# VH-VL binders against Type II restriction enzyme NspV (nspVR), part 15

Target 1, 219 residues: Type II restriction enzyme NspV (nspVR), of Nostoc sp. (p35677)
Amino acid sequence: TILTIEALRTEAAIFSAAESIHPEPLLYGVTDGKAVGTYIEQKFRLYLKEHYEFVQGNSASGIDFPGLLVDVKVTSIRQPQSSCPFKSARQKIFGLGYSLLIFVYDKIDNSTNRTATLNILHTIYVSAERTADFQMTRGIRNILANEGNKDDLIAFMSDRNLPVDEIEAGNVADEILRNPPMQGFLTISNALQWRLQYGRVIERAGQEDGILTVYRNNP
Below, E stands for the ipSAE of ESMFold2; O stands for the ipSAE of OpenDDE; V2 stands for 0.75 times the mean of E and O plus 0.25 times the DockQ between their complexes.

## First folded at step 6 (VH-VL)

Design d03 (from b1 with heavy chain A33F; framework fv_roledumab; at its last look DockQ between E and O 0.90; V2 from the best seeds 0.00; counts 0 for: pae E 3.2 > 2)
Fold by ESMFold2, look of step 7:
Structure d03 (fold): chain C 219 residues (1-219), chain A 123 residues (1-123), chain B 107 residues (1-107)
Amino acid sequence: as target 1 above (219 residues)
Amino acid sequence: QVQLVESGGGVVQPGRSLRLSCTASGFTFSDYFMHWVRQAPAKGLEWVAVIWYDGSNKYYADSVKGRFTFSRDNSQDTLYLQLNSLRPEDTAVYYCARHPLYSGSKYGAFDIWGQGTMVTVSS
Amino acid sequence: AIRMTQSPSSFSASTGDRVTITCRASQDISSYVAWYQQKSGKAPKFLIYAASTLQSGVPSRFSGSGSGTDFTLTINSLQSEDFATYYCQQYYSTPYTFGQGTRVEIT
């Protein structure tokens, strides 16, 4: 059976429910978010491999499901964010170029049994076209709604510290006028890599096209 | 064919050291937690240690903590167990065992075992 | 550590007999129990997980049951290849622990 995005979302919901009730002794006392994230990503991929055929991701491809253009992100509810490779400043306006499947966990250690449970509070699918930066796309869409011109767009991108030179800014502004961006729902901040913040997609899941609630745990 | 092969056992005096190896074949080694389990002559099974699939975390039974060190080399599909300060009570066949991270309800169960390597600690 | 206590310690039987082996945990471990078969001089062989689910390729004459603290392994009609030592194991919490074993012998 070939893995589809529809199957991926269905399996992610089943996985989230099962993981939320699994006491894992090997996670007890683990505080490193990268270790927890890798555990979930690996476990989910191995489950899928038993039932589906798909192209597997690696460090060279940079995303977990390159055949579907989906990347998996795992983050704690306490500060839901992660990093990703910087490919182009255009990603803040037009999106990352791939969709996100985001697992948001709360880790609960049981000191009596020396086990940990990864309670998945949210699992969210964000379509590629909604992965742009919220403030950047809101501002651009407001400029366009008020009949702003190319110079207005360039000034806005500069004011928001978009990392582009003058020629790139002009080319991006021309592309915006030809193909207005959709409203994005990530917060993407500049650092050595992109820092993606997921608070807004957690809040808006199920309320916007392309931001889907795959799983939600009601505590 | 999925296989685990242990080596490095032998006869040593108390207080000495040995290094056990376990070589994996026929599966993606870096997908699995790996364990050592030992069995004293004519006795039952005793869990010894576990190592994470990437080698980042390790847990030991109280009886060996501080004396044994577990490691893995995923580039060579090999596990190592360094046995230091050996005692007569450590005399056993040592098995490496595979722990699938997820396969239905099997996580925590040992689905593949090696043939074992014998360690004898005798004066 | 969670103690797993098996009974009986040994059992003499003939081909065709029904054998029942019990395993008691020192605390509630839900269904996180596995069973293994070990023949003399060989490594253990995985039989049952989650208390009652047969591993692929295991004959249907083997069955497991139980939850909480009390678990059983049943062999409904012994075959010649079933004479071995059987172990239960909990995988609910580290340290993982095994029962002391039940030896099923030829009479």
Scores: ipSAE 0.470, ipTM 0.780, lowest interface PAE 3.2, mean pLDDT 90
Fold by ESMFold2-Fast, scan of step 6:
Structure d03 (fold): chain C 219 residues (1-219), chain A 123 residues (1-123), chain B 107 residues (1-107)
Amino acid sequence: as target 1 above (219 residues)
Amino acid sequence: QVQLVESGGGVVQPGRSLRLSCTASGFTFSDYFMHWVRQAPAKGLEWVAVIWYDGSNKYYADSVKGRFTFSRDNSQDTLYLQLNSLRPEDTAVYYCARHPLYSGSKYGAFDIWGQGTMVTVSS
Amino acid sequence: AIRMTQSPSSFSASTGDRVTITCRASQDISSYVAWYQQKSGKAPKFLIYAASTLQSGVPSRFSGSGSGTDFTLTINSLQSEDFATYYCQQYYSTPYTFGQGTRVEIT
């Protein structure tokens, strides 16, 4: 059976519930968020391979499920963020070009048993169109709602230090006017390496079109 | 055909070193945690060490901690165990074994074992 | 470390016998127990995981049961190829530990 986005979401919910009660001795004392993230990503991939056919991601593709245009993100509830390779300033406005499946965990170490459990508090699906920067898209949409023009858009992008030269800024502004962006829900930093922050996505999951609660641990 | 083949065993004097290797074939090596398990002559199985699928984390039995070093080369599908400061009590057949990260409830169970390689520490 | 104790250490049996081997953990390990068969001069062979789930290809005469601290491996109607040493292993906590083994010898 070929893996679909709907099957991916359904399996992610089942996986999240099972993982939330699994004591894992090889995670005990592991504090590196990258190691924990890779653990969940790799385990979920292997879970899916038992029953589905899909194209596996690699460094060249840049995303975990290139055939579905979905990337998996794993993050701690304590700092719900991850790094993102910088490809284009356009991604802050029009989205990353792929959807996100985000696992948000709370890691609980048991010193008596020497085990750790990754309690998955949230598993959230964010459609590609919603992966743009919240503030950037909010400001652009507000300018358009007030009948702003190309120069207003260029000035806004400059004021927010979007990394584009004058020619690219003009081209992006023209594209915005032809195809206004949807409201994005990520916070994307302006640092040399982009940092994606998921706090708003976690808060708004299930309450916004394109941001789906796949799994939620009842409080 | 899934297979693990150990090599590098031999006879050494106390205090010497050996490097064991385990070559994997027939499966995606980087999808598995890997273990070393040893068995002294006429004795039972004793767990020695585990290494994560990407080599990032390692755990050792207290009896070998500080003397043995575990590593893997996923590009060559090969596992290594460096045995330093060997003692007569380290005399055993050394097995490598694979540990699936996922296969239902198999976590921690060793589903495929190598043939073993004999390490003898004596004067 | 979790201590795994098997009983008996050895016993003799005949083909057709029902054989039971017990394994006791020094603390609660839920169902995180595997069983292995080892024949003389050979590597261990994986039989059972999660206390009671048979590995694919293992004959149905083998079964496992138990949870918490007490576990049992049963061979219903022992065959000639079943004379071997059997080991339980906990995979609940590091360090991973094995029972001392139970040798099943031909009468």
Scores: ipSAE 0.722, ipTM 0.863, lowest interface PAE 1.3, mean pLDDT 90
Fold by OpenDDE, look of step 7:
Structure d03 (fold): chain C 219 residues (1-219), chain A 123 residues (1-123), chain B 107 residues (1-107)
Amino acid sequence: as target 1 above (219 residues)
Amino acid sequence: QVQLVESGGGVVQPGRSLRLSCTASGFTFSDYFMHWVRQAPAKGLEWVAVIWYDGSNKYYADSVKGRFTFSRDNSQDTLYLQLNSLRPEDTAVYYCARHPLYSGSKYGAFDIWGQGTMVTVSS
Amino acid sequence: AIRMTQSPSSFSASTGDRVTITCRASQDISSYVAWYQQKSGKAPKFLIYAASTLQSGVPSRFSGSGSGTDFTLTINSLQSEDFATYYCQQYYSTPYTFGQGTRVEIT
């Protein structure tokens, strides 16, 4: 069976529920968030591999499901952030070009049993069109709504210290005028060493078009 | 075609060292946790150590902690167990076994074992 | 460490017999139990996981049951090739631990 985006989301929900009640002895005492994240990613991939055929990602592709244009992100609820995924100013404005499947977990260690449980609290799907920066796109959209022109957009981008030269800024402004970006919901915190913040997508999941609640654990 | 092959066993005196190897074939090695289990002559099975699929984490039995070192080279599909400060009670057949990260409810079980390699520690 | 107390240590049986081996855990380990068969001079063979799920390729005469602390391996209609030593194992917590083993001998 070929893996589809719909199947991916469905299986992600099932996986999230199952993982949330699984005591893992090999995670007990592990404090490295990267290790925990990789564990979840690997386990989910292997879960899917048993029932679906799909193109697997590699270091070169940079995304976990290149055939579906979906990348998996895993973050702890204690600090819902990760490295900045934006590689260009254009991605910050128009989106990453791929969707995100986000697992938000709380790791709970049981010292008595010497096990750890990854309680998946949220699983969220962010469509590619919604993966742009929230404030950047909000500002741009406001300028457009107020009859802003190319000069206004260039000035705005400059004020935000967007890493583009004058020529590129002009080109981007022209593109914005032709094809205004959708509202993005990602946020990069420069104060936190350029980390991606997931708080907004967690909050807005199920309330905004393109930000889907795949799984939610209420308790 | 899925198999594990141990090597490196032999006869050594107490206090000496050996290095065991386990070579995997027929499957994606980096997708599995790997274990060493040993069995003394005419005795039962004893868990020795586990290493994560990427080698980032390791756990050891108390009986070998501080003396044995577990490692893996995923590019070579090979496990290594460095046995230092060997004691007579370390005499055993040493098995490597794979442990799937996910395989339905099969998680945690050792589904594939090597043939074992004999380590004898005697004066 | 979680203790796996296996019983009996050994017994004799005949082909066609119904054989039952028990394993008791020192604490609740849900269903995180596996069973292995080991013939003389050979590596253990994987039989059952999750206490009751038969590994593919294993004859249907083998079955496992139990949850929590008490587990059983049953062989319906013992065959000549089934004379071996059997081990239970918990993989609920580290260190991983095995039962002492049960040797099934021919009468």
Scores: ipSAE 0.874, ipTM 0.939, lowest interface PAE 0.6, mean pLDDT 94
ESMFold2 (binder alone), look of step 7: mean pLDDT 91; pTM 0.930

Design d07 (from b1 with heavy chain A33Y L101V; framework fv_roledumab)
Fold by ESMFold2-Fast, scan of step 6:
Structure d07 (fold): chain C 219 residues (1-219), chain A 123 residues (1-123), chain B 107 residues (1-107)
Amino acid sequence: as target 1 above (219 residues)
Amino acid sequence: QVQLVESGGGVVQPGRSLRLSCTASGFTFSDYYMHWVRQAPAKGLEWVAVIWYDGSNKYYADSVKGRFTFSRDNSQDTLYLQLNSLRPEDTAVYYCARHPVYSGSKYGAFDIWGQGTMVTVSS
Amino acid sequence: AIRMTQSPSSFSASTGDRVTITCRASQDISSYVAWYQQKSGKAPKFLIYAASTLQSGVPSRFSGSGSGTDFTLTINSLQSEDFATYYCQQYYSTPYTFGQGTRVEIT
């Protein structure tokens, strides 16, 4: 059968429950978050291939499920963040252009058995419309609610160090006035690597439209 | 058909080196952890090493650690095992074996094996 | 390292016999045990994983059982093609370890 977003979420919940109790010797002592992330992404993809047909991501698409417009993110509860290629400053305001499926793990190493378990604490689905920066969209929406104009928006974007020149800032402000953004829930940084931080998404999962708790490991 | 074919074995003097290869066909090679397992003449199976699906992590048996190096080329569907500082006790048939990495109870068992390649270390 | 000990090391049997091979782990490995069959001059063949689950294509006369430290492979009605050496393997912890093998020989 064809993989759908609904099936993807359902399978992610089943996968998360099984992974949470699996002792894995090949993860023992592995501290690199990228390696752990790749491990979960690969294992989940192969899990899905057992029962579904879907278009797999590649370098050109830049996302794991291009047919569904979903990218998989894996992050530790200790530092719930990932890197993101900078495509456009506009993404901080209008979203990434794709939805996220986020696995949040707590890795537990057992030295007696020399195994590690990835206890998946949360698996969260974030709709594409909610993937913009929280502070940027909150500020912009507040300006609009108080009847702010183009110059107010440009000043705000400048104050928040949005990486746009003056011409681009004007164009973005015009677009905001034409098509006001929804409240985003990611924190998107301007550091050397463009980072997505998921703390707020983890906190608000199940409480906001478009931010769904797919799985939660409840004792 | 799913197949693993080893090559590169031979007869060498102690202290010399050999490079073993294992070519995979009939499956998506980059989806699997891969192992080397050896068997000395008239003896049982001994695990040698494992490599992650992307080559980023490797684990070795203590008996070969520091002497053997495992690598893979996913573009060529090929595994390599570089055997350095060979000793007479390394004499064995060397098998490559596949380790599935999907959820389920199969994860960690070796489901496909090659035919093996013989390494003889003698003077 | 986890030591895997098989019993017996070898025995003679006849076609039609019920054969049992035992494998003991030096510590609790849950159900992370696989069984392999190896015929003379051939590579091992995958039989059983997770202590009791048969690999697709393996005849139903083969069965596995056990959990924790004690595991058993049973061949219910031995066929001529079953004379071989059988190995248990734990995949709970690295380094992966095999039992020493049990040879099933013709009487």
Scores: ipSAE 0.446, ipTM 0.746, lowest interface PAE 2.9, mean pLDDT 88

Design d08 (from b1 with heavy chain A33Y W52S; framework fv_roledumab)
Fold by ESMFold2-Fast, scan of step 6:
Structure d08 (fold): chain C 219 residues (1-219), chain A 123 residues (1-123), chain B 107 residues (1-107)
Amino acid sequence: as target 1 above (219 residues)
Amino acid sequence: QVQLVESGGGVVQPGRSLRLSCTASGFTFSDYYMHWVRQAPAKGLEWVAVISYDGSNKYYADSVKGRFTFSRDNSQDTLYLQLNSLRPEDTAVYYCARHPLYSGSKYGAFDIWGQGTMVTVSS
Amino acid sequence: AIRMTQSPSSFSASTGDRVTITCRASQDISSYVAWYQQKSGKAPKFLIYAASTLQSGVPSRFSGSGSGTDFTLTINSLQSEDFATYYCQQYYSTPYTFGQGTRVEIT
């Protein structure tokens, strides 16, 4: 059986429920978010491989499910963010080019048993169109709603310090006018290594088109 | 064909070093936590250590901490165990083993083992 | 460290017998127990994980049961290829620990 996005979401919910009560000795005392993230990503991938056929991505530079255009993100509820290589300023406006499946955990260490449990509080699916920056897309959409022109868009992008020169800003403005962006729900920093922040996605999951609550374990 | 092949064992004097290798084939090596388990002559199994998918996390048995070092090279599908400051009590057959953290509907254990490589520490 | 104690250490049996090996953990380990078979001069063979789940390819005459601290491996009708040493293992907490082994010998 070939893996679909719908099956991916269904299996993520089942996986999240099981993971939330699993005591794991290999994570006891581990504070490195990358180590925790890799554990969940690889474990979920192995879980899926038992029942489904799919194209496997590379964790280092590619996305986890290239055939589905879905990348898996694992983050702590205490600091719900991850790093992302800076590829293009356009991603703040039009989205990352892929959907996200986000596992948000609360890690609990048990010193008596020397085990850790990753209580998955939220598992959220964000469609590709919703992965743009919230403030950038809100401002652009407001300008368009008020019949703003190309110069208004260029001025707004400049005021928001979007890292584009004058020529690229003009090209992006033309693209916006031809293909207006949807409202994005990530916060994307302008750091050299882009930081994606998931607070708003967690808050709005299940209440916005394209942002689905796959699993919820609200303590 | 899924298999693990160990090499590098031998006979050494106390205080010497050996480097063991375990080469994987037939599966995606980087998807698995890997373990070393040893067995002294006519004795039972003793867990030695574990290494995570990318080598970022390692745990060692107290008996080998500070003397043994684990590493892996995912590009070569190879696991390494550096044995330093060897003692007579380290004499054993050393096995590498694969640990699928999820298998079927349950959490997995050591599903594939190599055939072992003998380390003898004697005068 | 969690101690795993097997009982008995050894026993004699005949083909066709139903044999039972027990394994006791020094603390609650839920169902995180695996069983292995080892024949003389060979690597251990994976039989059972999560206390009761048979590895694919393992004959159905093998079964596991138990939870918490007490676990059992049963062979319903012993065959000639089943004479071996059997080990239980907990994978609930590091360091991972094995039982001392139970040797099943031909009568």
Scores: ipSAE 0.613, ipTM 0.814, lowest interface PAE 1.8, mean pLDDT 90

Design d14 (from b1 with heavy chain N57I; framework fv_roledumab)
Fold by ESMFold2-Fast, scan of step 6:
Structure d14 (fold): chain C 219 residues (1-219), chain A 123 residues (1-123), chain B 107 residues (1-107)
Amino acid sequence: as target 1 above (219 residues)
Amino acid sequence: QVQLVESGGGVVQPGRSLRLSCTASGFTFSDYAMHWVRQAPAKGLEWVAVIWYDGSIKYYADSVKGRFTFSRDNSQDTLYLQLNSLRPEDTAVYYCARHPLYSGSKYGAFDIWGQGTMVTVSS
Amino acid sequence: AIRMTQSPSSFSASTGDRVTITCRASQDISSYVAWYQQKSGKAPKFLIYAASTLQSGVPSRFSGSGSGTDFTLTINSLQSEDFATYYCQQYYSTPYTFGQGTRVEIT
């Protein structure tokens, strides 16, 4: 059976529930978020491989499920963020070009038995249209709602330090006027690499179209 | 067929070094954590070390920590165990073993073992 | 480290016998126990994981049970190819540890 987005979400819920109670000795004392992230990503990939056929991502594809246009993100509830390769400033407005499946864990180390448990507090699906920057899209949508023009958009993008030159800013403004963006729910920083922050996504999951609660651990 | 083959064992004097290799075939090597387990003559199994599927996490038995170094080359489907400062008590058959990583199967045990390679440390 | 203690250390049996080997962990390891068979001069063979789940291809005369600290391996109707040393192993915590082994010898 070929993997679909619907099946991906269903399996992610089942995987999250099972993983939340699994004691893992190989993660005991591991503080590197990348190692923890790749652990969950790899384990989920292998879990899916038992039941489904799908195209696996690699360094060339840049995302975990290129056939579905879905990338998996794994992050700690204490710092719910991840790195993202910088591709285009346009992505802050129109989204990343792919959907996200986000596992948010709380890692608990047990010193008595020397195991770690990754308690998956949230598993969230974010549709591609919702992966733009929250502040950028809110401001743009407000300008459009008040019948602002191209110059208003260019001024706003400049005020928000969007990393585009004058020509590119004009082109982006024209595109916004033709194809207004949806409200995004990520915080995307301008640091050396794009940093995606998921706090708002966690808060709004299940309350916004295109931001689905796949799994939530009840308190 | 799924197979692990160890090599590099031999007879050495105390204080010397050996490098053991384990070549994998018949499966996607990078999908598995890997272990080294040893067995002294007429004794039981003793765990030596584990390495994560991408090499990012390693754990060693206290008896070998600081002397043995575990590494893997996923492009060559090969494990390496560098044995330094060898002692007579390191004399054993050394096995590599495969550790499956997926929640549905509850694997974490060693499902495939190599045939072993003998390391003898004596004068 | 979690100590795994097997009993008995060895015993003699005949084909057709029902044999039981026990394994005790020094602390609660839930069901994270595997069993291995080792014949003279050969590598260990994987039999059981998660205390009670048989590896594919292992004969149904083998079974495992237990949780927490006490585990058993049972061979119902011992066959000639079953004379070997059996090891339990916990994979709950590092360092991974094995029992000392139980030798099943021909009578």
Scores: ipSAE 0.550, ipTM 0.781, lowest interface PAE 2.1, mean pLDDT 89

Design d43 (from b1 with heavy chain G108Y A109Y I112Y; framework fv_roledumab)
Fold by ESMFold2-Fast, scan of step 6:
Structure d43 (fold): chain C 219 residues (1-219), chain A 123 residues (1-123), chain B 107 residues (1-107)
Amino acid sequence: as target 1 above (219 residues)
Amino acid sequence: QVQLVESGGGVVQPGRSLRLSCTASGFTFSDYAMHWVRQAPAKGLEWVAVIWYDGSNKYYADSVKGRFTFSRDNSQDTLYLQLNSLRPEDTAVYYCARHPLYSGSKYYYFDYWGQGTMVTVSS
Amino acid sequence: AIRMTQSPSSFSASTGDRVTITCRASQDISSYVAWYQQKSGKAPKFLIYAASTLQSGVPSRFSGSGSGTDFTLTINSLQSEDFATYYCQQYYSTPYTFGQGTRVEIT
């Protein structure tokens, strides 16, 4: 059986529920977010391989499910963010070019058993077109809704310090007018360092098209 | 085209220091974690160290921990590996190598390699 | 550290041969294995990651398989440019370790 995006989401929900109550000795006392992320991503991949055929990670794209254009992110509820590998002005407007499957955990160490449990509070699917910067796309969409023109878009991008020169700003404005962006829901970092922040997608999951609550364990 | 060019190798006596450099071109250097991998003459490959895309995190092989220091200058598209307290067993060709897309990824394999710079530690 | 052991250490082959190189991990590493080709005096070239995923631009005669502790690199119809040393590498946990290499020599 070929793995589809729908099957990926369904399996992620089942996996998240099971993982949320699993005591894991290997994670006891582990504070390194990379190690926790590796554990979840590896375990989920092995879970999927029992029943599905899929292409794993592509070095050219670097994403976990290149055939589906989906990348898996694992992050703590305390700091729901990750690094952004591409630094492109267009990504703040048009999105990352791939969808996200985000596992948001709260890690609980049990000193009596010397185990840790990754309580998966949220598992969220963010469609590719929703991975753009929230403030940037909100401003652009507002300009378009008020019948703004190319010059208005160029001025807005300049005011927001988008890292584009004059020629590129014109090209981006033309593209916006030709293909208006959807509202993005990530916060993509300032010019000094690009990071993805997931707080807003956690808040809005299940309430916006393209931002799906795959799993929620928040009684 | 992706290019990585190492420099700074040479012949030194035990206990001395060298600084290796690797200059990157053909890609957005600041988006990628980078590695150093070495190969002793007529031996296999040994991973040495990694530095994340922003320099915020670094990991070293146990054999070099405390002696080698990895750094990067994203404004100059350059990596540095400071080799201190060199030992004869550090003799190797040192390669800088690019981490595939997605800095901070758990997948430490190497999609592009430089041609290497030779470090010889001899008494 | 996870030890990676390759077999055989070397062998002779002819163009057109199907060649198989094995790599064994000292513990379960799932599918976190990459393969590299290195020609004499040159830097390694990336071939495969995730045990079986071929890098773009690598000929389809190369394939990888395996999971857990046992992994295989296969070259289905050996070409003249394929005579080289091949290395497996685990990236399951740091330190990321390589096998000792398998040298494929012309007969």
Scores: ipSAE 0.000, ipTM 0.416, lowest interface PAE 15.8, mean pLDDT 84

